# Designs tried in a protein design chat: VH-VL binders against Basement membrane proteoglycan (unc-52). Part 5

Target 1, 184 residues: Basement membrane proteoglycan (unc-52), of Caenorhabditis elegans (q06561r450to633)
Amino acid sequence: KDRLMFAGDAEGVTISDIEERTIDRNTPFSFFKTGYLTFDGTTDGVAKYWRLPQRFLGDKVTAYGGKMEFEIEFSGSGHHSSEPMVVLKGNQNILVHRVRNQEHVLRSDSPVRITVETYETNYEQLNGAAATREDLLMVLADLDAFLIRATHVAHQTSTSLGDVSWEIAVDRYTPDGLALEVEQ

## First folded at step 1 (VH-VL)

Design p12 (framework fv_ponezumab)
Fold by ESMFold2-Fast, scan of step 1:
Structure p12 (fold): chain C 184 residues (1-184), chain A 121 residues (1-121), chain B 112 residues (1-112)
Amino acid sequence: as target 1 above (184 residues)
Amino acid sequence: QVQLVQSGAEVKKPGASVKVSCKASGYTFTGYYIHWVRQAPGQGLEWMGRINPNSGGTKYAPRLQDRVTMTRDTSTSTVYMELSSLRSEDTAVYYCAREYSSGWSYGMDVWGQGTTVTVSS
Amino acid sequence: DVVMTQSPLSLPVTLGQPASISCKSSQSLVYSDGNTYLNWFQQRPGQSPRRLIYKVSNRDSGVPDRFSGSGSGTDFTLKISRVEAEDVGVYYCMQGTHWPYTFGQGTRLEIK
């Protein structure tokens, strides 16, 4: 289980655009709310994403069948972003998760815990085409980027990320107790 | 600032192996794939494979997969390309080149100076 | 493998005149994300290749605006609006949509 708790430290999280062309490694984050990484600032219309650190990357095939959870909170008003909520990049492929009816889920000054089960039915290509199980496993086998959307409304003044966790698949031992078997 | 510096020229006999290094500096090593591309004298460019320095994951050109191995050392920001069972047809300049590893296939933007490998018969 | 075919292979051009290079792929280069990963590289004599253009038409920083890329699907073109002496070299197209990455055979641009 990988986890980010933000007890006064960004734990390697950075901010970027979806293509990761502009990575802000010097962002002045605030920690006024214990357990949250906060970016105080107005956006200029560009979608921004929290980039998870290296420990969430690499060979993550064992995450298939588990779940990703994170808490988000924002302050602001205006039209809701149509950008993906979660972006996974790996093996030259990009799969995204979009929050359906997000205007009912995401409200200003109201923290929300988002749960995304690591199954292909929760992911799609950027153009909206459905992801297959093989597509998701290919991305997870060599994960290069794990992004969570940081910009949620047109006139945003603050955005926060909290308690990020990624559950792996349940491991089982064979009857002899010495070998590992993983459920598909 | 950003640069890829390759090891020096090699002369090998048929059947030998060669290991070429590519040292990265001036950027986040784990944020970019490293590709290997070779060019035989007077010929065009041939893609050999790439490595993800973050994970160590590799993809090789099918015709070379039985003979090529790519590895990296994150402590020295160095990528290695080893080619075994050398033949005279492997005589070429070998280039390492970086590509942004954001899931977008933008192609290689920074290239090493090249390493000449000569396989003498 | 995706075959990339360039035309012409040899391109003699008078200084100040335009030049055009064609690149055709054996299958569509549109990726599952809707983007087309077609790149153009320049290799001057004795030098490493240099990327000029990525994603069909996007010019790299520092590349003069006389270079432009266009095309879609399987047919692509690199144009130089006014050839200068420093443009001498070999130009390669490259596709990054399908594994393995493949290059065109190259077009040698010479001043006549």
Scores: ipSAE 0.006, ipTM 0.574, lowest interface PAE 9.5, mean pLDDT 84

Design p13 (framework fv_ponezumab)
Fold by ESMFold2-Fast, scan of step 1:
Structure p13 (fold): chain C 184 residues (1-184), chain A 118 residues (1-118), chain B 112 residues (1-112)
Amino acid sequence: as target 1 above (184 residues)
Amino acid sequence: QVQLVQSGAEVKKPGASVKVSCKASGGTFSSYTIHWVRQAPGQGLEWMGRIIPILGIAKYAPRLQDRVTMTRDTSTSTVYMELSSLRSEDTAVYYCARDKGYYGMDVWGQGTTVTVSS
Amino acid sequence: DVVMTQSPLSLPVTLGQPASISCKSSQSLVYSDGNTYLNWFQQRPGQSPRRLIYKVSNRDSGVPDRFSGSGSGTDFTLKISRVEAEDVGVYYCMQGTHWPYTFGQGTRLEIK
């Protein structure tokens, strides 16, 4: 299990746009709330993403069947973003997770913990086509990017990310019930 | 290494808007933030706000928040500060200044004089 | 907002003599990272401000060693060991610990 707890530093998290054309490694972050990575201020209307560090990347097929969890909080008003909440890139493919009925889940000044089980039914292609198990396993086999959306409403004044965890090791068993594979 | 070059002097009527530019010359904004600070004739320095150019994230002084907008164009390494609903007390020299996070402003533009008169 | 108070506001000094400027903040300037974000700026007549000191006591590159900063918490001092003619101008302290950033009212250094 890999985890980001933000106990006073950014732990390698950076901010980018969805296409990673603009990556800021030196953004001044606010740590006023223990356990959260935060930035304050209005944005230019283009979606911004928290970009997870290299230890969440590479061969992650063992994460299949596990779950990722993270906490978000924001302050602001206006229309909710239609951008994906989670973006996974790997093997020249992009799979995204979208929060359904977002305005019922995300409220200003109210932290929410989001759980996404690592199954193809929770992901889709950018164009909305359903992801297959093979699509998800290919992306996980050589993960190049793991992004979590940081901009949630049109008139946002602050955003926070907290307690990110992703199960990347699961016991595997032979037909006789003996443990065959485990990686942590 | 980098210098900040600002646009020329402006004369405006009360109620108008003014847009001042600040361009990085001899480099790019890189990881810096850009602050805007103004100085009324014979008075001290007043912080107006700042923008992180590579992200387009702006934060304004509460007194000015409803009248100030800061934007950027990273392809030209230029930051803009627009002040609306101008009043006579907005007559000042407006400076842009570079900051590497919380360290403070180490490189300043030459200043742009804005005169609001009727 | 954090109020920054400078004294004296007017500082006449004889060439070659030392000068000292005080800056007091209405609350502690120690940030959560352990650093104190207090800066000193010089503004010569008709020119843009230039930073002399950052983080209380660190001198900027190119700033003469006759300038020094000191202090902690809420009380800070800028010292000039021997004033030269080129030092005429207004000096400002500035805090970057608390939002919004605030400046002192300025100290005008004059040759008497």
Scores: ipSAE 0.000, ipTM 0.512, lowest interface PAE 13.0, mean pLDDT 82

Design p14 (framework fv_ponezumab)
Fold by ESMFold2-Fast, scan of step 1:
Structure p14 (fold): chain C 184 residues (1-184), chain A 119 residues (1-119), chain B 112 residues (1-112)
Amino acid sequence: as target 1 above (184 residues)
Amino acid sequence: QVQLVQSGAEVKKPGASVKVSCKASGGTFSSYTIHWVRQAPGQGLEWMGRIIPILGIAKYAPRLQDRVTMTRDTSTSTVYMELSSLRSEDTAVYYCARGSYRDYGMDVWGQGTTVTVSS
Amino acid sequence: DVVMTQSPLSLPVTLGQPASISCKSSQSLVYSDGNTYLNWFQQRPGQSPRRLIYKVSNRDSGVPDRFSGSGSGTDFTLKISRVEAEDVGVYYCMQGTHWPYTFGQGTRLEIK
């Protein structure tokens, strides 16, 4: 199981745009709520993403069939972002997860825990085309980037990320070779 | 259709290691496993293990578990079987074969690689 | 390990006559999903094995209908209704239900 608790520092998390072109390693985090990494930053109209550290990257194929969970909290108002909530990059491909009906899930000053099961049905290509199991497994086999959206509403004043966990599935001893169990 | 092409014959001394390759041609790792099966001269077939190339996860026959390693290189659609601490009893033809998730059988086979262990 | 026992080990057959090979397993081959993972392979001299039958009775594409598989539990049979010259070779049963996968000893089919 890989996890980020934010008990005393950012644990290698940085903030960037979706292309990782602008990486703000020196962004001051004004303070931490217990278990949260908080960014107040002035929004410049560009979508921002929490960029997970190296230990969440590389060969992560064993995560297939498991789940990723994280808590988000924000303050602000306005229309909800249409940007992906999760972005996975690997093996020359990009797969994204989008939250449906996010106006009912994401509310100002209300922390929410997002759970995404690591199956192809929960991901799509950046252009909206459906992801296949092979697409997801290839991305996970050599993961180059793991991004979680930090900007959620048009007039956002703060954003926080907490308790990030990624369950590692274990291979079961079955003849079909695709039966994976999530680590307890 | 998918074909499996194996590396050439090897002659090794006892105690050495051998690494045999199996390349998928006309397809990718997309929805199959690769099994390794060997056959000593004049003998029957022995299952050695399998790898799921897209996942990099292998399972080995208990008899060979301490000596066999199966790996893959996704960039070249190639799987490898390495057998260490070679003995004369390891002299055999080594086959790779594609497994189907539908029926758990081996439906496409490589041409075989002869490995001879002699002093 | 599950032991697969074939009989006969040598099977001389006259061209055009039927042939039958038995395969017995030391444990039931019924998997928890209700399927039985019993396969039959043919190996012609100097060639790689070729799968004929999967899940007891299903023929692979391109396998002549004169080949048929049957059985359940621990007892299985491969039948060739009319043996042809090209059928010469060794036939193996194989179980995929239990780890590790295991093969029978093989049955050598010869023309007399």
Scores: ipSAE 0.000, ipTM 0.449, lowest interface PAE 14.5, mean pLDDT 80

Design p15 (framework fv_ponezumab)
Fold by ESMFold2-Fast, scan of step 1:
Structure p15 (fold): chain C 184 residues (1-184), chain A 121 residues (1-121), chain B 112 residues (1-112)
Amino acid sequence: as target 1 above (184 residues)
Amino acid sequence: QVQLVQSGAEVKKPGASVKVSCKASGGTFSSYTIHWVRQAPGQGLEWMGRIIPILGIAKYAPRLQDRVTMTRDTSTSTVYMELSSLRSEDTAVYYCAREGYGSGSYGMDVWGQGTTVTVSS
Amino acid sequence: DVVMTQSPLSLPVTLGQPASISCKSSQSLVYSDGNTYLNWFQQRPGQSPRRLIYKVSNRDSGVPDRFSGSGSGTDFTLKISRVEAEDVGVYYCMQGTHWPYTFGQGTRLEIK
């Protein structure tokens, strides 16, 4: 299990646009209480993303069947973003997770914990086509980017990310009851 | 240690704006946030908002967000709180307070001396 | 908004006797990092507030050990083991877990 608690620093998280053409490496750490990274909002039409650090990248095929969880909080008003909540890039492929009925899940000044199981049924291509298991495994086999959306509403004044965890699969040898744990 | 020194008392008419300053000395903006808290005569404390000075990022109490603006000037280590469209109920002592991080700095541990703002017609 | 309720609002005490102030929050103050951001402040007449306690039970530097904080979740207590004349003032609890930050209405401690 890989986890980001943000207890003393940004733990390598940076901010970028979805294409990663502009990367801000001075990710703000919460100074008023521990546990959150904080970033000011952006203008309409420009989505920003938290970029997870290297330890969440590389060969992550063993994450298939696990889950990721993270807490988000924002302040603001206006139309909810239609951009993906999670973006995975690998082997020249991009798979995304979208939150449905977002306005019922995400509310200003109300922290929410998002859970996404690492199955193809929770991901799709950028154009909306369903992801296959082979698509997801291909992306996970050489993960180049793991992005979580930081901009949620049109008139956003702040956004925060906290307590990120990605459950890396534990491989158990069932007939013998033996277990092999994956450590990052 | 950090000391916070605020600007002097202000008397304003309803509908005007007031801008209160809070100057930090003995430290830099890199290790704390600045909160603004007000207290009407004979009343309790009300949190107005906070700013992260090194980033210029502010967050305001919902009931005041349309009227309050917090800014900073890093060259003078000064934070400002501006309250517009003043009403008689905005008469209060306005405090700035530091919230650091680390083992001894959780919460508002250093306070300014306060700035009295009187709104009268 | 999280409502912070203090009791009593007025606390007349005899010098040397113990004093206790209750603070109840309308919602749990445990943050996602496992910490509880409940603070206690003292305001002496004509002065700025002074932090006494942070994170429920930790005394600030220079605060006498006769002051102690306790509690969990939604119920918190500030205790003064032996009240001294210099303790006269108003005491406030404050939560920093949820936005906006909120204060209790205050407890006025007076010598009787």
Scores: ipSAE 0.000, ipTM 0.453, lowest interface PAE 16.3, mean pLDDT 81

Design p16 (framework fv_ponezumab)
Fold by ESMFold2-Fast, scan of step 1:
Structure p16 (fold): chain C 184 residues (1-184), chain A 119 residues (1-119), chain B 112 residues (1-112)
Amino acid sequence: as target 1 above (184 residues)
Amino acid sequence: QVQLVQSGAEVKKPGASVKVSCKASGGTFSSYTIHWVRQAPGQGLEWMGRIIPILGIAKYAPRLQDRVTMTRDTSTSTVYMELSSLRSEDTAVYYCARSRDYYYGMDVWGQGTTVTVSS
Amino acid sequence: DVVMTQSPLSLPVTLGQPASISCKSSQSLVYSDGNTYLNWFQQRPGQSPRRLIYKVSNRDSGVPDRFSGSGSGTDFTLKISRVEAEDVGVYYCMQGTHWPYTFGQGTRLEIK
C-alpha cells in the first residue's frame, strides 16, 4: 500500500495545472496542521492540482480493483469547481473522476475523506465520454501523472491534502483472469 | 531469469507479410512490456512499437502503424510482430526486447531475426 | 519526434585509454516526475544490443564499473575509464521520456 502522511515533508508532491505546463516545485508549503500538506493563498483562474510523486507512477495495472483514499480540506467561498477531482494520465490518454453532488460533500473548513475505487465505472474521458475497462488498464499500464484537485471553490484562500493511500493489488490474477508472475 | 528466443530468418518477396515470434524462455513475460526494434544493414536502431502481454494492448510507431501488428499467445508465452506490404527497405534484423516499465528501457533482448525482402 | 544526436560517430581509442561519447537531445528529457529516461546500449559486432545504463547514470547488473553515465536535461555522456578489446562495437543512446522512443545514430568505438 502506497501512502503519504505529510509529517513535515511534502514527500515529492508538487502543484501544477491539469496540463502540467506549469509545475511549481518550489511552492512554500505549510505543515502547521499535522498530517496535511497545505497551500495558502487566494486562487483565481486556472485550476490547480496536487501531483503525486514517482512512487505512484509507472506500471500500476495491479491497482485495478483496489481503491484510492485521501483527505481534503479547504477554506473559501463561491461556486464549486467543475474540474475533475482525480486525473490519471498514461499511454497518451487522460481519465478523470468527478465527485457527484459536490456542493453537499465538500464544505469550507470541513475535512472530507474521498474514496475512489479503481474501476472504469468511476472514470470518464475529460469530455465526459464513458471509460472502458480497457481504457483504464491502458492508462494504469504506463501511468505518467496522478493528480488530485487542489482548487475547489471560486474564491479559495487555502487548500490541504492529507493521508493519501492507494491500494495496489498483488494478487496473482488480474480481473480478466490473466495470471501475473511478479517479484515483490 | 527470462530469456527471449526469436524465430528463424525469413526471405520474402515485396508485397508479402512476415510474422516474427519472440518466446519467453525460463520464465514469463506477462509482468513486462515487450518492444520491437529493427536495424537495417549498416544502420542504427529504430523502435517499432510495444505490447503489454498481460493486457494484449499494443502501441506502434506512427510511421509503421498501418503495416505493423503485435499480438500475444499467453498459452505459449509468445509475442508476435507481423509486418505487411513488405518493401526492400524493410530488410533488417528484427529484435524483441523486454522492459520492466515503459521508461526504464529494454534490459533483455532476443537474439534477432533477419528478414530479407528481395525479388 | 525527439532527435538524438551522438558525437563522435567514429571513436578510435588506444587500449587502456579512456573514451567519452556525447549524446544530445532536441528536447529536455526530464519527465514531469523529475526523472530523466536516458539509456545507453552497447552492440558488439554480430550481437544483439545490451543495455549498459538506464536513467542517465544507473549501471545494469553485470556491467563493469569502468562504464559510467552522466548528464542532465539535453546533454549526456557515456564514459569508459579504461577501454578493453571487448568494448569494440557501436554505442547508442536512447530516450524513453517522449513517445515515440528514439535512438541516437550510434558511435563506433574502434581500437587503433
Scores: ipSAE 0.005, ipTM 0.475, lowest interface PAE 13.0, mean pLDDT 81

Design q01 (framework fv_potravitug)
Fold by ESMFold2-Fast, scan of step 1:
Parts: sequence; C-alpha cells; structure tokens
Structure q01 (fold): chain C 184 residues (1-184), chain A 119 residues (1-119), chain B 108 residues (1-108)
Amino acid sequence: as target 1 above (184 residues)
Amino acid sequence: QVQLQQWGAGLLKPSETLSLTCAVYGGSFSGYYWTWFRQPPGKGLEWIGEIYHSGSTNYNPSLRGRVSISVDTSKKQFSLKLRSVNAADTAVYYCARGRYSSGWYFDYWGQGTLVTVSS
Amino acid sequence: EIVLTQSPGTLSLSPGERATLSCRASQSVSSSYLAWYQQTPGQAPRLLIYGASSRATGIPDRFSGSGSGTDFTLTISRLEPEDFVVYFCQQYGSSPFTFGPGTKVDIK
C-alpha cells in the first residue's frame, strides 16, 4: 500500500547512521537514473542508511504477514558491509534483517530487488538473538524508524534506492493480544 | 521507576582525565542511548556524547577526540572519560537516558556531578 | 552546527498568567527532533515536550509546544508557582545536538 517511486523527488527520504543521531537534512540526491534516488559520494567508513518517511511509520501491525520490497544498486569495491540491511525500530525495540550470502547477492553495478516477508523469522535482534512474533508485532505497533542500508562495500562511489513498497497481508490474522484483520 | 545514579572524582588538575560512571536502576538497559551532558556554571547545556547498549557511540565533535564512553551491560553502567582537561571543562556533568520513540528525547537524568578543574 | 536562540531571555509574569516562550533555529529543524526542558536551579533538566508538540509522561496539560521549520514555541497556559524556573529548547536532529541559552521565567 505504501510505495516510493522516486519520480524526480526524494519523497521525504533522508540519510542517517544506524542510530539516527546524525541525520543529513541537506543530502545532495541525484535522479540521473529514472525511478531511483541516488547518492553519489565516497563513503567515509561509516555505515549509512536510507531513512523512510513518516508514511512508513506509526501503527503498521497490518503489515504483518505481507512483504517489503525495494531495489538497491551500488558502485564500488572492497569488503562487504557486516551491517544489517533493514532496521525497524519501535516501542524501544530494534529488529534487523540481514542478507544471507550477501557477497553473491549484492554485486557492483548490478541492481537487485530485495523482498523481505514481514515475519519474525526474517528478523533478529542486533546481537543476533532470534525475534519472536511478539517482538515484531510490538515494533510494528508503533514504528519509529524504517532504515535500509545505503553503504554496501568498503570503497563505494555511489548508492541508489528504487521502488520501495510495503504491502499488507490479505489473509485474516489475529495474534494474541493484538488484532490484525484485513478483508480478503 | 527508572533511576540514574552517577559518581566519580569531582576535583581535577589541568591535563588529567575525567572519569565518571552512571548506573541504571530499574527498567531495561537495552534499547536506549545512554548519554552524557554538561553545564558550565551559569551557562547552557552541552551534549557530550552517547552510547547504545551494543557499544556504538556518537560524540560531539567539539570535544576534539578527547571523549570516550564505554558500557558494561552486565552491571547496567556506562562511563565517561574526558582526557586532557582544562578550566573550560569545569561544569556539572549529567548522565541521561536517550529514548527513541516517534522522535528523540531524554527522559531520565542522573543527579549531576560537579567537576572542578583547578591548578 | 545549528544555533538555537531563545527569546525573551527573561520573562516577568505573575501566577495565573499565560507564558509564551520562543525558540528560533539558524536552519530548519525537523519537528520530530525538537524538545523543551525545564530546569530548577541545582537540579537536572526535566523533559517537558518532545517532537515539538508531544507532552512527556507526567507533564501537566498547561504545557504545550508548537512550531515547525525554524520557529518553535512553548506555551504555559496558566503559570503555577513551580513554573518560575528556566526553560531550554534542544534540537537533536543533526550533530552536534544543541541547546538554546534558556529563558528565565521570573515572578513580577
């Protein structure tokens, strides 16, 4: 339901570190690639994240059981980042998604579409402990941040984000203590 | 029901290292940014830096690499070290809990420690 | 860095009156990252408002915040005796995080 197309506008996306303490409000984005938000620049060795706008935040319990999709592309070389690919923060909890075997999935100058089903099995805590369904639903009930990693390799010269979408489940789902119902 | 208690040496000579510790009682230690601030007498507050329970840190660049913050998750404590102090570092130092929830804010604060740097 | 200016520096009022405190930023600040604090002399700051307009837990409804961009306001609808203290605004949207110099609310 929520989607970013990047037709010549950043649509409220900003860049920050994972902690969101240093948010770049004046990032010089380019739109040279149709349908992509691009940041051209040499990484300074600090992990950076695309920070999604307010419409992806708040009460998102209805997203449980659906899927998140986005396209990324980068140019660069060197060792791949060990940072998580997706970071969800809410209700004082942080859950992350890590891309398995990312050196084979993420290749320079090769766009890749990443799909993450909104289930606890795709998320973990920062320390690697498994997320429970209750953990994920708590985070989704009051989502404060939705971050997608923007830095992928040690010597990066550009990074792009395209076609971000987050869909709700179409099947009825009623978790313990939290009602999530969508009409079929 | 969350309480922050801080301690450390309050009297220093120029060139020494300031060392302060803050302990968290009650509540969860994980999921928050544990933060240090200071306030020189009669002046405004200055953010020093912060640490997440994982050990990730952010520092005020105005402190020119003199600051380090560490965390001990087993004891629910975090500590500030400020190297090469001088008279301009004289201030009341506060620890605080940084909470991320629909925006940033600091909701619990330690009692403060007066640090005096004198000859 | 973002510089915050607060006005007036001192506001002299009587109990029961309305207080309006201004905070102006040298550049745009997201409302999500502007907070107001109250400080009694000799004590740590107390959070009043975060995200420009959200009241912190336990804060009386006489305190309200508003504003966006570069202009923010803290309003106290009816001053109580305990409100005659110092108020600071803070931005935490960009590093370094900065505070205003404070507005002192004095009894007339």
Scores: ipSAE 0.000, ipTM 0.449, lowest interface PAE 15.0, mean pLDDT 81

